# Designs tried in a protein design chat: VH-VL binders against Stromal cell-derived factor 2-like protein (SDF2). Part 28

Target 1, 181 residues: Stromal cell-derived factor 2-like protein (SDF2), of Arabidopsis thaliana (Mouse-ear cress) (q93ze8)
Amino acid sequence: VEITYGSAIKLMHEKTKFRLHSHDVPYGSGSGQQSVTGFPGVVDSNSYWIVKPVPGTTEKQGDAVKSGATIRLQHMKTRKWLHSHLHASPISGNLEVSCFGDDTNSDTGDHWKLIIEGSGKTWKQDQRVRLQHIDTSGYLHSHDKKYQRIAGGQQEVCGIREKKADNIWLAAEGVYLPLNE
Key: E = the ipSAE of ESMFold2; O = the ipSAE of ESMFold2 at other seeds; V2 = 0.75 times the mean of E and O plus 0.25 times the DockQ between their complexes.

## First folded at step 16 (VH-VL; framework fv_acimtamig)

Design r3 (from q4 with heavy chain T30D; at its last look DockQ between E and O 0.89; V2 from the best seeds 0.00; counts 0 for: pae O 2.1 > 2)
Fold by ESMFold2, look of step 16:
Structure r3 (fold): chain C 181 residues (1-181), chain A 120 residues (1-120), chain B 106 residues (1-106)
Amino acid sequence: as target 1 above (181 residues)
Amino acid sequence: QVQLVQSGAEVKKPGESLKVSCKASGYTFDDYYMHWVRQAPGQGLEWMGIINPDSGYTSYAQKFQGRVTMTRDTSTSTVYMELSSLRSEDTAVYYCARDSRNVGWYEDYWGQGTLVTVSS
Amino acid sequence: SYVLTQPSSVSVAPGQTATISCGGHNIGSKSVHWYQQRPGQSPVLVIYYDSDRPSGIPERFSGSNSGNTATLTISGTQAMDEADYYCQVWDYSYDVFGGGTKLTVL
């Protein structure tokens, strides 16, 4: 199954099986932007991300996402963009990953390069991928470091510049829009 | 061996601009952030900002917003720092300093420094 | 903005233990790094992440960090250790240095 622009998908951290998650709870320190975490359960309405092209490109809803493409990921419930910047993450002091903006406000901090592990040419469900942030060069990353009070049992999501096993993600559950191609 | 080689000393007048270069060797230039730090005579270290050489993305200390510009040329593995509207208080040794391979937020290797003197 | 406070100078006899403090609000929750700067030279990293030593830094250099104080400790202090020492943290989006401490070995 191909992942197309417009698809609403969950991104599962390969090593821990936690899904990328966000909701209307800001970080208590640092940016104060909407928090992004790893969520342990499969049933979670706050783990859907809509795959969107960057503005000014020719990609349309239903087009396949090619290896090496720069994309945006919009949090379905809150309409904010998966975002990163040169701010320390709350637990580990890596790169903070947040949700920022809205339907009409997006900047280069929302841009992620899709890197498909292996020889695949287009993004498919359950394929091993990395997401590298354009501005910071950090890979979307998670690890077994958990929040205590806020988002208890959820794990930190951050960015790091080095390729590691803990920055592999898979497209899991979702609504995969039909391929135009 | 990691090496950061900076451009030579400069003498400037108030109101002019300075531009110092920092050429990196002995490592993969794009993989490490670069800091700029200055030190006025007899004083401590003052952070100016950071650049990601891979993307050209920058973040500056608030004090220098609007006066500082950091750029890079990946073909020559060189980072540049420009400071405009110079004042006598800008007299300092200017250092480039490499961040760690991952985001460590510390400076593991430093350039030799560039003395810039601003006097009227 | 976040402030790191260091004593302006510390004096120790050769062979004795030198301690250099770095004060900051809740600094124990931050990662503290330390630099040595000899006269006329660039700073050199001597401790990172509170207590780790880069390759080539003698084992007599050590660090600790808790509460509101981080400490650089130099055991068996030698004349070559005379230098200025700076602590540093990354405060969310900004690099912050202490004011520096001049170590004198008498």
Scores: ipSAE 0.685, ipTM 0.888, lowest interface PAE 1.7, mean pLDDT 93
Fold by ESMFold2 at other seeds, look of step 16:
Structure r3 (fold): chain C 181 residues (1-181), chain A 120 residues (1-120), chain B 106 residues (1-106)
Amino acid sequence: as target 1 above (181 residues)
Amino acid sequence: QVQLVQSGAEVKKPGESLKVSCKASGYTFDDYYMHWVRQAPGQGLEWMGIINPDSGYTSYAQKFQGRVTMTRDTSTSTVYMELSSLRSEDTAVYYCARDSRNVGWYEDYWGQGTLVTVSS
Amino acid sequence: SYVLTQPSSVSVAPGQTATISCGGHNIGSKSVHWYQQRPGQSPVLVIYYDSDRPSGIPERFSGSNSGNTATLTISGTQAMDEADYYCQVWDYSYDVFGGGTKLTVL
């Protein structure tokens, strides 16, 4: 199954099986922006992310997402964009990953380069991918470090500039819009 | 060997701008963030901001927001720091300093420093 | 605005152990880094992540961090250790340096 612009997907961290998650729990210090975590359960309405193009490009709903494309990921429930910046992440001190903005406010901190591992040319379900943040050059990353107080049992999600096994993600579940003709 | 070589000392008048260069060698320029830190005579270290040379993305200390600009030229492996509307209080040694490979938020190598004197 | 507090000076006899404190609210939850600056020279990293030593830094330099205090410890202090020492943290989006401590080896 092709991942198209407009599809709503869950991103599973390959190594830990936790899904990329967010909701109205801001980071307690630092940026104060909406937190992004890894969630242990598969049934979770706060793990859906809508694949969107960067504003001002020609990509349309239903178009395939090519390897190397710059995309945005909108959190379905809160409408905020997956975001990163030069802030320390709460547990490991890596790059903070947050949700920021709204339907009408987006900036370059919401831009991620899709990197497909292997020979695939377009993004498909269960394909191994990395998401590299444009501004910080950090790869979307997670690990077995868990929050103890805020979002207890959920994993830290952060950015790391080095390619690591822990920055591989799969589009494991979703509502996939049909590929354009 | 990692080296950060800065431009030479400058003498400026109040209201002018300064621009310091920092040429990096001995490592992959785009892989490391670069900090700028200054030190006024007899004072401690004061952080000014950080740049990602890969993207050109910057973040500045609040004190300098609006009058500092950090840029880079990837073809020459050089970062620049420009400070406008100079005052005598801007007299300092200005350092570039490299962040660690995997964003450790500390400065593992420092340039030799550039003395900038602001006087009428 | 996060503040790091250091004593202005510390004096030790040669061969004794020097300790330089760096105070901050809940600093034990942060990663503390330490720099040595000899007169007329650029700072040099001597400790990072509370207790790790860069290559080339003598084993007599060590660090610890818990509660509200981080500490740089120099055992067997030598005349060449006479310098200014700065602690530093990254407080979410910006560097914070301590005011510096002048180590005098008598």
Scores: ipSAE 0.622, ipTM 0.873, lowest interface PAE 2.1, mean pLDDT 92
ESMFold2 (binder alone), look of step 16: mean pLDDT 94; pTM 0.958

Design r4 (from p3 with heavy chain S59I; at its last look DockQ between E and O 0.83; V2 from the best seeds 0.00; counts 0 for: pae O 2.2 > 2)
Fold by ESMFold2 at other seeds, look of step 16:
Structure r4 (fold): chain C 181 residues (1-181), chain A 120 residues (1-120), chain B 106 residues (1-106)
Amino acid sequence: as target 1 above (181 residues)
Amino acid sequence: QVQLVQSGAEVKKPGESLKVSCKASGYTFTDYYMHWVRQAPGQGLEWMGIINPDSGYTIYAQKFQGRVTMTRDTSTSTVYMELSSLRSEDTAVYYCARDSRNVGWYEDYWGQGTLVTVSS
Amino acid sequence: SYVLTQPSSVSVAPGQTATISCGGHNIGSKSVHWYQQRPGQSPVLVIYYDSDRPSGIPERFSGSNSGNTATLTISGTQAMDEADYYCQVWDYSSDVFGGGTKLTVL
């Protein structure tokens, strides 16, 4: 199934099977922005992300997402954008990944380049992809480093400037908006 | 093997701009952030900002916001720092310094420094 | 915004132990890095992440960090250790340096 602009999807970390997750709990250190983590369960209403184009482009809902496209990912429940910046992540000291903004406020810190592994031209479900943050050049990354008490059992999500196995993600469960012709 | 070679000393007048270059070698230029730090004569180190040479993205220290511009040329592996509206207080040695491997938030290699003197 | 405070100078006899403090609010929750700067030279990293030494830095250089104080310790101090020393942290979105400490070895 094609991933189209407007689809609400879960992003699964290939190596650990944790889904990209957020909710209205801020980081206790770093930016203080809304936390982003890896969640161990499949059933989680806070793991849905809406695929959106960058503002002012011609891409429309239902269009396929091309390899190399710059996109935004909106957290469905809180309406904040997946974001990164030059703050240290809480556990590993890598690039912090957070949620920031709202429906009417977005900046370049919300922009991610879709990189499809292999020869695919458009983004499809269960395809191996990376998300590279435009401003910092960090790849969306997770690893088997878990929060203890607060957000217990959830993994750190951060940005890493090197390509590694731990920055491969798959579009998993979701509500996929039908592909335009 | 890692080298950061900066442009030569400059003498400037108040109100002018300075532009210092820093040429990197011995590593993959776009894989590491670059800091700029200055030091007035007999004074301590003062951070000015950081650039991602890959994207051109920058963050500037609040004190220099609006006066400093950092750019890069990936074809020559060179970063530039420009400081405008100079005054005598801007007399300093200006250093480029590479961020640590894997974004460690410390400076593992430093350029030789560029003395910029601002006087009438 | 974040401020690191160092003494202006420290004097030590050769062979003795020098300690250089770096004060900051809750600095124990931050990673502290230390730089040595000899006269007329660029800074050189001597300690990172509170207590780790880069290759080529002698074991007589050590560091600690807890509470509101980080400390650089130089045991068996030698004439070549005479330099300015700066502590540094990354705070929020900024590099922050201490004011520097001039170490004098008699």
Scores: ipSAE 0.581, ipTM 0.855, lowest interface PAE 2.2, mean pLDDT 92
Fold by ESMFold2, look of step 16:
Structure r4 (fold): chain C 181 residues (1-181), chain A 120 residues (1-120), chain B 106 residues (1-106)
Amino acid sequence: as target 1 above (181 residues)
Amino acid sequence: QVQLVQSGAEVKKPGESLKVSCKASGYTFTDYYMHWVRQAPGQGLEWMGIINPDSGYTIYAQKFQGRVTMTRDTSTSTVYMELSSLRSEDTAVYYCARDSRNVGWYEDYWGQGTLVTVSS
Amino acid sequence: SYVLTQPSSVSVAPGQTATISCGGHNIGSKSVHWYQQRPGQSPVLVIYYDSDRPSGIPERFSGSNSGNTATLTISGTQAMDEADYYCQVWDYSSDVFGGGTKLTVL
């Protein structure tokens, strides 16, 4: 199944099977922005992300997402954008990944380059991809380092500049908007 | 062999701008952030800001916000730091310094420094 | 804004152990890095992540960090170790340096 702009998807961390997750719980240190974590369960309403184009481009709802495209990911429940910046992440001291903004407030910190592993030209379900943050050049990354009290049992999500196995993600469950013809 | 080679010493008057260059060699220029740090005569190190040469994205120390601009030219592997509205207290040696590969938030290699003297 | 405090100077005899402190509120929860600056030269990284040594730094340089104090330790101090030493952390979105410590080897 083709991932299109407007689709609401879960992003599964390949190595740990945790899904990219957020909710209205700010980081206790660092930026104080809404936290982004890896969630262990498949049944989680806070793991849906809407694929959106960058403002001012000609891409529209239902278009395929091409390899190398710059996209935004909107957290469905809170309407905030997947975001990164030059702040230390809470556990590992890497690049902090957060949710920021709302339906009317977005900046370049919300922009991610889709990198499809292998020879695929457009983004499909269960395809191995990386998301590279435009401003920081960090890859969306997770690892088996878990929070103890805040978001207990959930794992840290951060950005790192080096390609590693732990920055491979798959579009797993979701509501996939039909491809334009 | 990693090298950061900076532009030569300068003498400036109050109210002018300075622009220091830092040419990188011996590594992939866009893989590492670059810091700018200055040191007034007889004093300690003072951080000015950081640039991602890959994207051009910057953050600046609050003290310099509004006066400092950092840019880069990826075709020449060069970063630039411009400081405007100079005052005598801006007299310092200005350093470029490379961040570690995995965003370690420390400076693993330093340029030779550029002395800028601001006097009337 | 976060502050790192270092003594202005430390004096040691050759062959003795020098310790240079870096004080900060809950600095033990941060990663501390150390730089050596010899007279007329650029700073050089000697310790990162509290206790790690870059390639080429002698093992007589070591570091520790707990509570409110990070420490750079130079065992078997040599005349060539005479320099200024700075501690540094990254605090949220800002690089913070200590005021520097002049190490004198007599």
Scores: ipSAE 0.657, ipTM 0.886, lowest interface PAE 1.9, mean pLDDT 92
ESMFold2 (binder alone), look of step 16: mean pLDDT 95; pTM 0.964

Design r5 (from p3 with heavy chain S59K; at its last look DockQ between E and O 0.95; V2 from the best seeds 0.00; counts 0 for: pae O 2.1 > 2)
Fold by ESMFold2 at other seeds, look of step 16:
Structure r5 (fold): chain C 181 residues (1-181), chain A 120 residues (1-120), chain B 106 residues (1-106)
Amino acid sequence: as target 1 above (181 residues)
Amino acid sequence: QVQLVQSGAEVKKPGESLKVSCKASGYTFTDYYMHWVRQAPGQGLEWMGIINPDSGYTKYAQKFQGRVTMTRDTSTSTVYMELSSLRSEDTAVYYCARDSRNVGWYEDYWGQGTLVTVSS
Amino acid sequence: SYVLTQPSSVSVAPGQTATISCGGHNIGSKSVHWYQQRPGQSPVLVIYYDSDRPSGIPERFSGSNSGNTATLTISGTQAMDEADYYCQVWDYSSDVFGGGTKLTVL
C-alpha cells in the first residue's frame, strides 16, 4: 500500500522491530525538547506519525510521496514535528532527535529527505527507507545494545551521518489515506 | 593527507569586518562538520561555532551571535568565517578545525591558524 | 555555561610521569578530549573519548575520566612533550575548553 501525504503511520526500525515513539516528556539532558525513542510494543498510540509536505510546496493530501522528497513527520498525539539539530544525543553522543514546534510552528529542523532503498519511485508500506535530516545530514538511527537501553525497555533514537544497517525503517501499521486520482 | 589551509594574516581597524577562509583537502569535504576556534595572544582556546558544509547549517556560540557568519563553497571545498564590528579584543589567531566522521564533537584536524590584529 | 578547570602549569623532570587534571561537575558522564599545542603551532588531538589515542600518538599518553575529574597522563616525559594542554567536552550544544596547562620539562 502507498504512503500518501496525510497518512498516519508507524515507523518500524528494521533490525530491532521497535517503533518510532514520542510522548510529552522532555529530555532531561540535551535540548530539553520532547523525547523520541524506539518503543518495543506494537500497540502504542504514541507511535503514530502524520506524513506532511514542507510548507509552500505543491504536494497535497492524498498525493504519493516520491523517492527523494523532503517531508515532515508530525507526532499525532502531541502535534510536534520530528526534529533534529546540533545537540549531542543523551546516550550515544550522536545527533539528538526530538519533537519540536506545533501545528503553527515549524522550521527547517523538521525537514527530512525520504530515501527509498532499491528502485522504487514512490513510498509504499514495508519498503526499506532511510530518513536523512536536511540541516544536519544525519540519518534517523537506532541501536540494538541492551545495556544502553532506557529504563522501561525503550531505545535511543539519534542521527548519524553514515549510512548503516541500523538506519533502515519501514512504514508498518497505520491509517493510509487513499491515493488521489 | 587531510589538510586545512587558511588565508593569511590580516591587520584590521576597529569597526571593520574580517573574513577568514579555510580550504580543505584529502577527504570528502561535505562529510564532516567544521568548527571555528580562536585564541587571543597568551590565552586559551575559545569556540566560535560549527557549520555543516553539506547543507550550510550553522550554530554559533552565544558570545558571537549577531556578529559571526559562517559559510561554505562546496565547489572549492572552502569554509569561511566572517566577524563584524571588530574591537581590539578580537585580536587573535583564528583556527578552523574538522569534527570527526560520525559527529564526535571533537576536533581531529586543525588549520595552521590565521592571525588577525585589530588596532587603530 | 559548563566550566572546565585546569591547573595553569605542571612541571616534571625528564623521564618522570606528568599528570594534568581537568575538573568539571560530573565530568565522568561526559566524553573528554585532549589537545597538545606547542608554541606557535596549531593544537593537535592527543586523546579522545577519555582514553583513546589517535594514530601516531605514543602509548605514553593516556587518559582517564571519572567523577568530577578527567586526567591526562604522560609517562616517560620527554623534552618534546613541553607544550600547552587543553581538555575539551561538548556540553550538549557547545564546545567547552579548559583554560590550558603549560607543561614544563626541567
Scores: ipSAE 0.636, ipTM 0.881, lowest interface PAE 2.1, mean pLDDT 92
Fold by ESMFold2, look of step 16:
Structure r5 (fold): chain C 181 residues (1-181), chain A 120 residues (1-120), chain B 106 residues (1-106)
Amino acid sequence: as target 1 above (181 residues)
Amino acid sequence: QVQLVQSGAEVKKPGESLKVSCKASGYTFTDYYMHWVRQAPGQGLEWMGIINPDSGYTKYAQKFQGRVTMTRDTSTSTVYMELSSLRSEDTAVYYCARDSRNVGWYEDYWGQGTLVTVSS
Amino acid sequence: SYVLTQPSSVSVAPGQTATISCGGHNIGSKSVHWYQQRPGQSPVLVIYYDSDRPSGIPERFSGSNSGNTATLTISGTQAMDEADYYCQVWDYSSDVFGGGTKLTVL
């Protein structure tokens, strides 16, 4: 099924099967912005992300998301945007990924380029994709190494500037808005 | 071979602006962040800021906010640092320095430095 | 703002081991990098991530980091090692350098 603007989706890390997750708990040091992690459970209301266009573009709800498009991802429950910037991530020292802003406050740190692996022209469910942050050029990334696990079984989500197997994500569960004609 | 070649020494008066260039070669320019670091005579190293040459995105040290501007030209693989409202305390050698490939937050290669003297 | 403290100078005899300290609150939880600056020259990276050597740096350069102190160690010190040495960390959002240590080989 097509991923359209307005769809609410879970993003699954291909290698570990953890879903991109956030809640209203800030990072204790660093930016102080809302934390973003990989969550091991499938049933989790804090793993839904709404696909939104960048403000001022011509894309509307129900339009397909083309390969190479710049998008925003809004955390459904807290209304904050998936965000990155020049801060060290707390475990690995890579690029910090956070949630920032609200329904009316968004900046360029919320902008991600959709990269579809393979020959697909539009974003579909279960398709292998990368999300490259526009400002930092970091790919949305996660990892589950023995000494890098977070309490409660969650894993770090960060940005990394090289393509690696650990920055492949799939749109898994979700509420998919119908495709416009 | 990685090289960072900076523009030549300059003499400035208080209140003027300086602009130092740093031309990169021997690697993919847009794959690595670039730092700017200065060193006053007889003093240590002072970080000024960082630029992502891919996007042009920057972060500046708080001390230089509002006075420093970092830019790049991807067609010439060149980073620029401009410092305005110069004071005698801005007399220093200015270095560009490349970050690591995966954002290691350290400076793996340095330019030769550009001496800027600010005097009346 | 995060502060790194280095001794102003260290003197060693040729062939002996030099140690240069870098103090900081809980620095053992940070990645420490070290630069050598010979007189009139640009800095050169000699250690990164506490203990890793870039290609071309002699094995006699080593580093450690625990608690509140990181240390650069130069074994078999040679006259060419006379230089200023700076420690550095990235403190979540900014680059921080130590004040520098002048190594003298007598």
Scores: ipSAE 0.669, ipTM 0.886, lowest interface PAE 1.8, mean pLDDT 92
ESMFold2 (binder alone), look of step 16: mean pLDDT 95; pTM 0.962

Design r6 (from q4 with heavy chain N102E; at its last look DockQ between E and O 0.90; V2 from the best seeds 0.00; counts 0 for: pae E 2.4 > 2)
Fold by ESMFold2, look of step 16:
Structure r6 (fold): chain C 181 residues (1-181), chain A 120 residues (1-120), chain B 106 residues (1-106)
Amino acid sequence: as target 1 above (181 residues)
Amino acid sequence: QVQLVQSGAEVKKPGESLKVSCKASGYTFTDYYMHWVRQAPGQGLEWMGIINPDSGYTSYAQKFQGRVTMTRDTSTSTVYMELSSLRSEDTAVYYCARDSREVGWYEDYWGQGTLVTVSS
Amino acid sequence: SYVLTQPSSVSVAPGQTATISCGGHNIGSKSVHWYQQRPGQSPVLVIYYDSDRPSGIPERFSGSNSGNTATLTISGTQAMDEADYYCQVWDYSYDVFGGGTKLTVL
């Protein structure tokens, strides 16, 4: 199944099987922006992300997402954008990944380059991909480092500048909009 | 192997601007952030800001916001730091320093420094 | 803004152990890095992540970090160790350096 702009998907961390998750709980340290974590459950309404183009591009809803495209990921329930910046992440001290903005407020910290592993030309479900943040060059990353308190059992999500096995993600469950083409 | 070679010493008047270059070699230029740190005579190290040479994204220390601009030229593997509206207090040695790539946030290699003297 | 406090100077006899402190609120939760700057030279990294040594730094350099104090320790101090030493952390979005400690080997 083709991932198109407008699709609402869960992103599963390949090694740990945790899904990218957020809710309206800010980090207690660092930026104070909305937290982003890895969530162990499959049935979770806070793990949906809407695939959106960068403003000012010609991409529209239903278009395929090409390898190398710069995209945004909007958290479905809170409408904030997956975001990164030069702040230390809470557990590992890597690049903090947060949610920022709203339907009308977005900046370059919300821009991620889609990198498809292998020879695929467009993004498909269950395909191994990386998301590289444009401003920081950090890859969306997670690992078996868990919060002990307010997000107990959830994993840290951060950015790492190096390509590693722990920054591979799969588009898993979702509502996949039909391909225009 | 890793080298950071900076431009030569400069003498400036108050109100002018300075621009220091830092040419990197011996590694993949766009894989590492670059810091700028200055040191006034007899004083400690003072961080000015950081640039990602890959994207051109910058973050500056609050003290220098509005006066400092950091840029890069990926074709020559060179980072530039420009400081405007110079004051005598800006007399310092200016260093470029490479950020470590893994979990970063420390400077693993430093340029030789560029002395900038601001006097009337 | 976050502040790192170092003594302005430390004196040690050759062969003795030098201890340079770096104080900061809850610094034990941060990764502390140390730089050596000999007179007229650029800084050189000697310790990173509290206690790790870069290649080429002698084992007599060690570091620790707990609570509100990080410490650089130089055992068997030599004349060539006479330099300024700076601690550093990345706090939030900024590099923060300590004020520096002049190590004198008498």
Scores: ipSAE 0.573, ipTM 0.863, lowest interface PAE 2.4, mean pLDDT 92
Fold by ESMFold2 at other seeds, look of step 16:
Structure r6 (fold): chain C 181 residues (1-181), chain A 120 residues (1-120), chain B 106 residues (1-106)
Amino acid sequence: as target 1 above (181 residues)
Amino acid sequence: QVQLVQSGAEVKKPGESLKVSCKASGYTFTDYYMHWVRQAPGQGLEWMGIINPDSGYTSYAQKFQGRVTMTRDTSTSTVYMELSSLRSEDTAVYYCARDSREVGWYEDYWGQGTLVTVSS
Amino acid sequence: SYVLTQPSSVSVAPGQTATISCGGHNIGSKSVHWYQQRPGQSPVLVIYYDSDRPSGIPERFSGSNSGNTATLTISGTQAMDEADYYCQVWDYSYDVFGGGTKLTVL
């Protein structure tokens, strides 16, 4: 199944099987922005992310997402954008990944380059991909480091400047909008 | 070997702008962030900000926000720092320093420094 | 904003051990880096992540960090070690340097 702009998807971390998650709980240190974590359960309404193009481009709902495209990921429930910046992440001291903005407020910190591993010209379900943050050059990353506080049992999600096995993600469950003609 | 070679000393008048260059060699320029740090005569080190040469993204120390601009030219592997509306208090040696690529957040290599004197 | 406090100066006899402190609230939870600056020269990294030495830095340089104090230790201090020493942390989004310590080898 092709991932199109407008699709609402869960992003599963390949190695740990945790899904990218957020909710209205800010980081206690660092930026104070809305936290982003890995969630252990499959049934979770806070793990849906809407695939959106960068504003001012010609891509529209239902278009395929090409390898190398710059995209935004909107947290469905809170309407904030997956975001990163030059702040230390809470557990590992890597690049902080947060949610920022709203439906009308977005900046370049919300821009991610889709990198498809292996062959493939467009993004498909269960395909191995990386998301590289444009501003920081960090790859969306997770690992077996868990929070004890704000999100007990959930894993840290951060940015790492180098490719590693722990920055591979798959589009898993979701509502996949039909491909445009 | 990693080298950071900065532009030469400058003498400026109050109200002017300075622009210091820092040419990197011996590594992949876009893989490492670059810091700018200054040191007034007889004083300690003062951080000014950081740039990602890959994207051009910057973050500045609050003291310099609105006066400092950091840019880069990837074709020449050069980072620039411009400080506007100069005052005599801006007299300092200005350093570029490479951020480590690992977890980072420390300066593993420093330029030779550029003395900028602001006087009439 | 986060503050690092260093003594202005430390004096030591040749061959003895110099210790340079870097005080900060809960600094033991941060990674501390140390720089040596000889007169008229650029800073040089001598310790990173509390206790690691870059290649080319003598074994007599060591570091520790716990509680509210990080420490740079120079054993067998030599005349060539006379310099200013700065501690540094990255505090969430910005570099913080200590005020510097002038090490004098008498």
Scores: ipSAE 0.602, ipTM 0.871, lowest interface PAE 2.1, mean pLDDT 92
ESMFold2 (binder alone), look of step 16: mean pLDDT 94; pTM 0.955

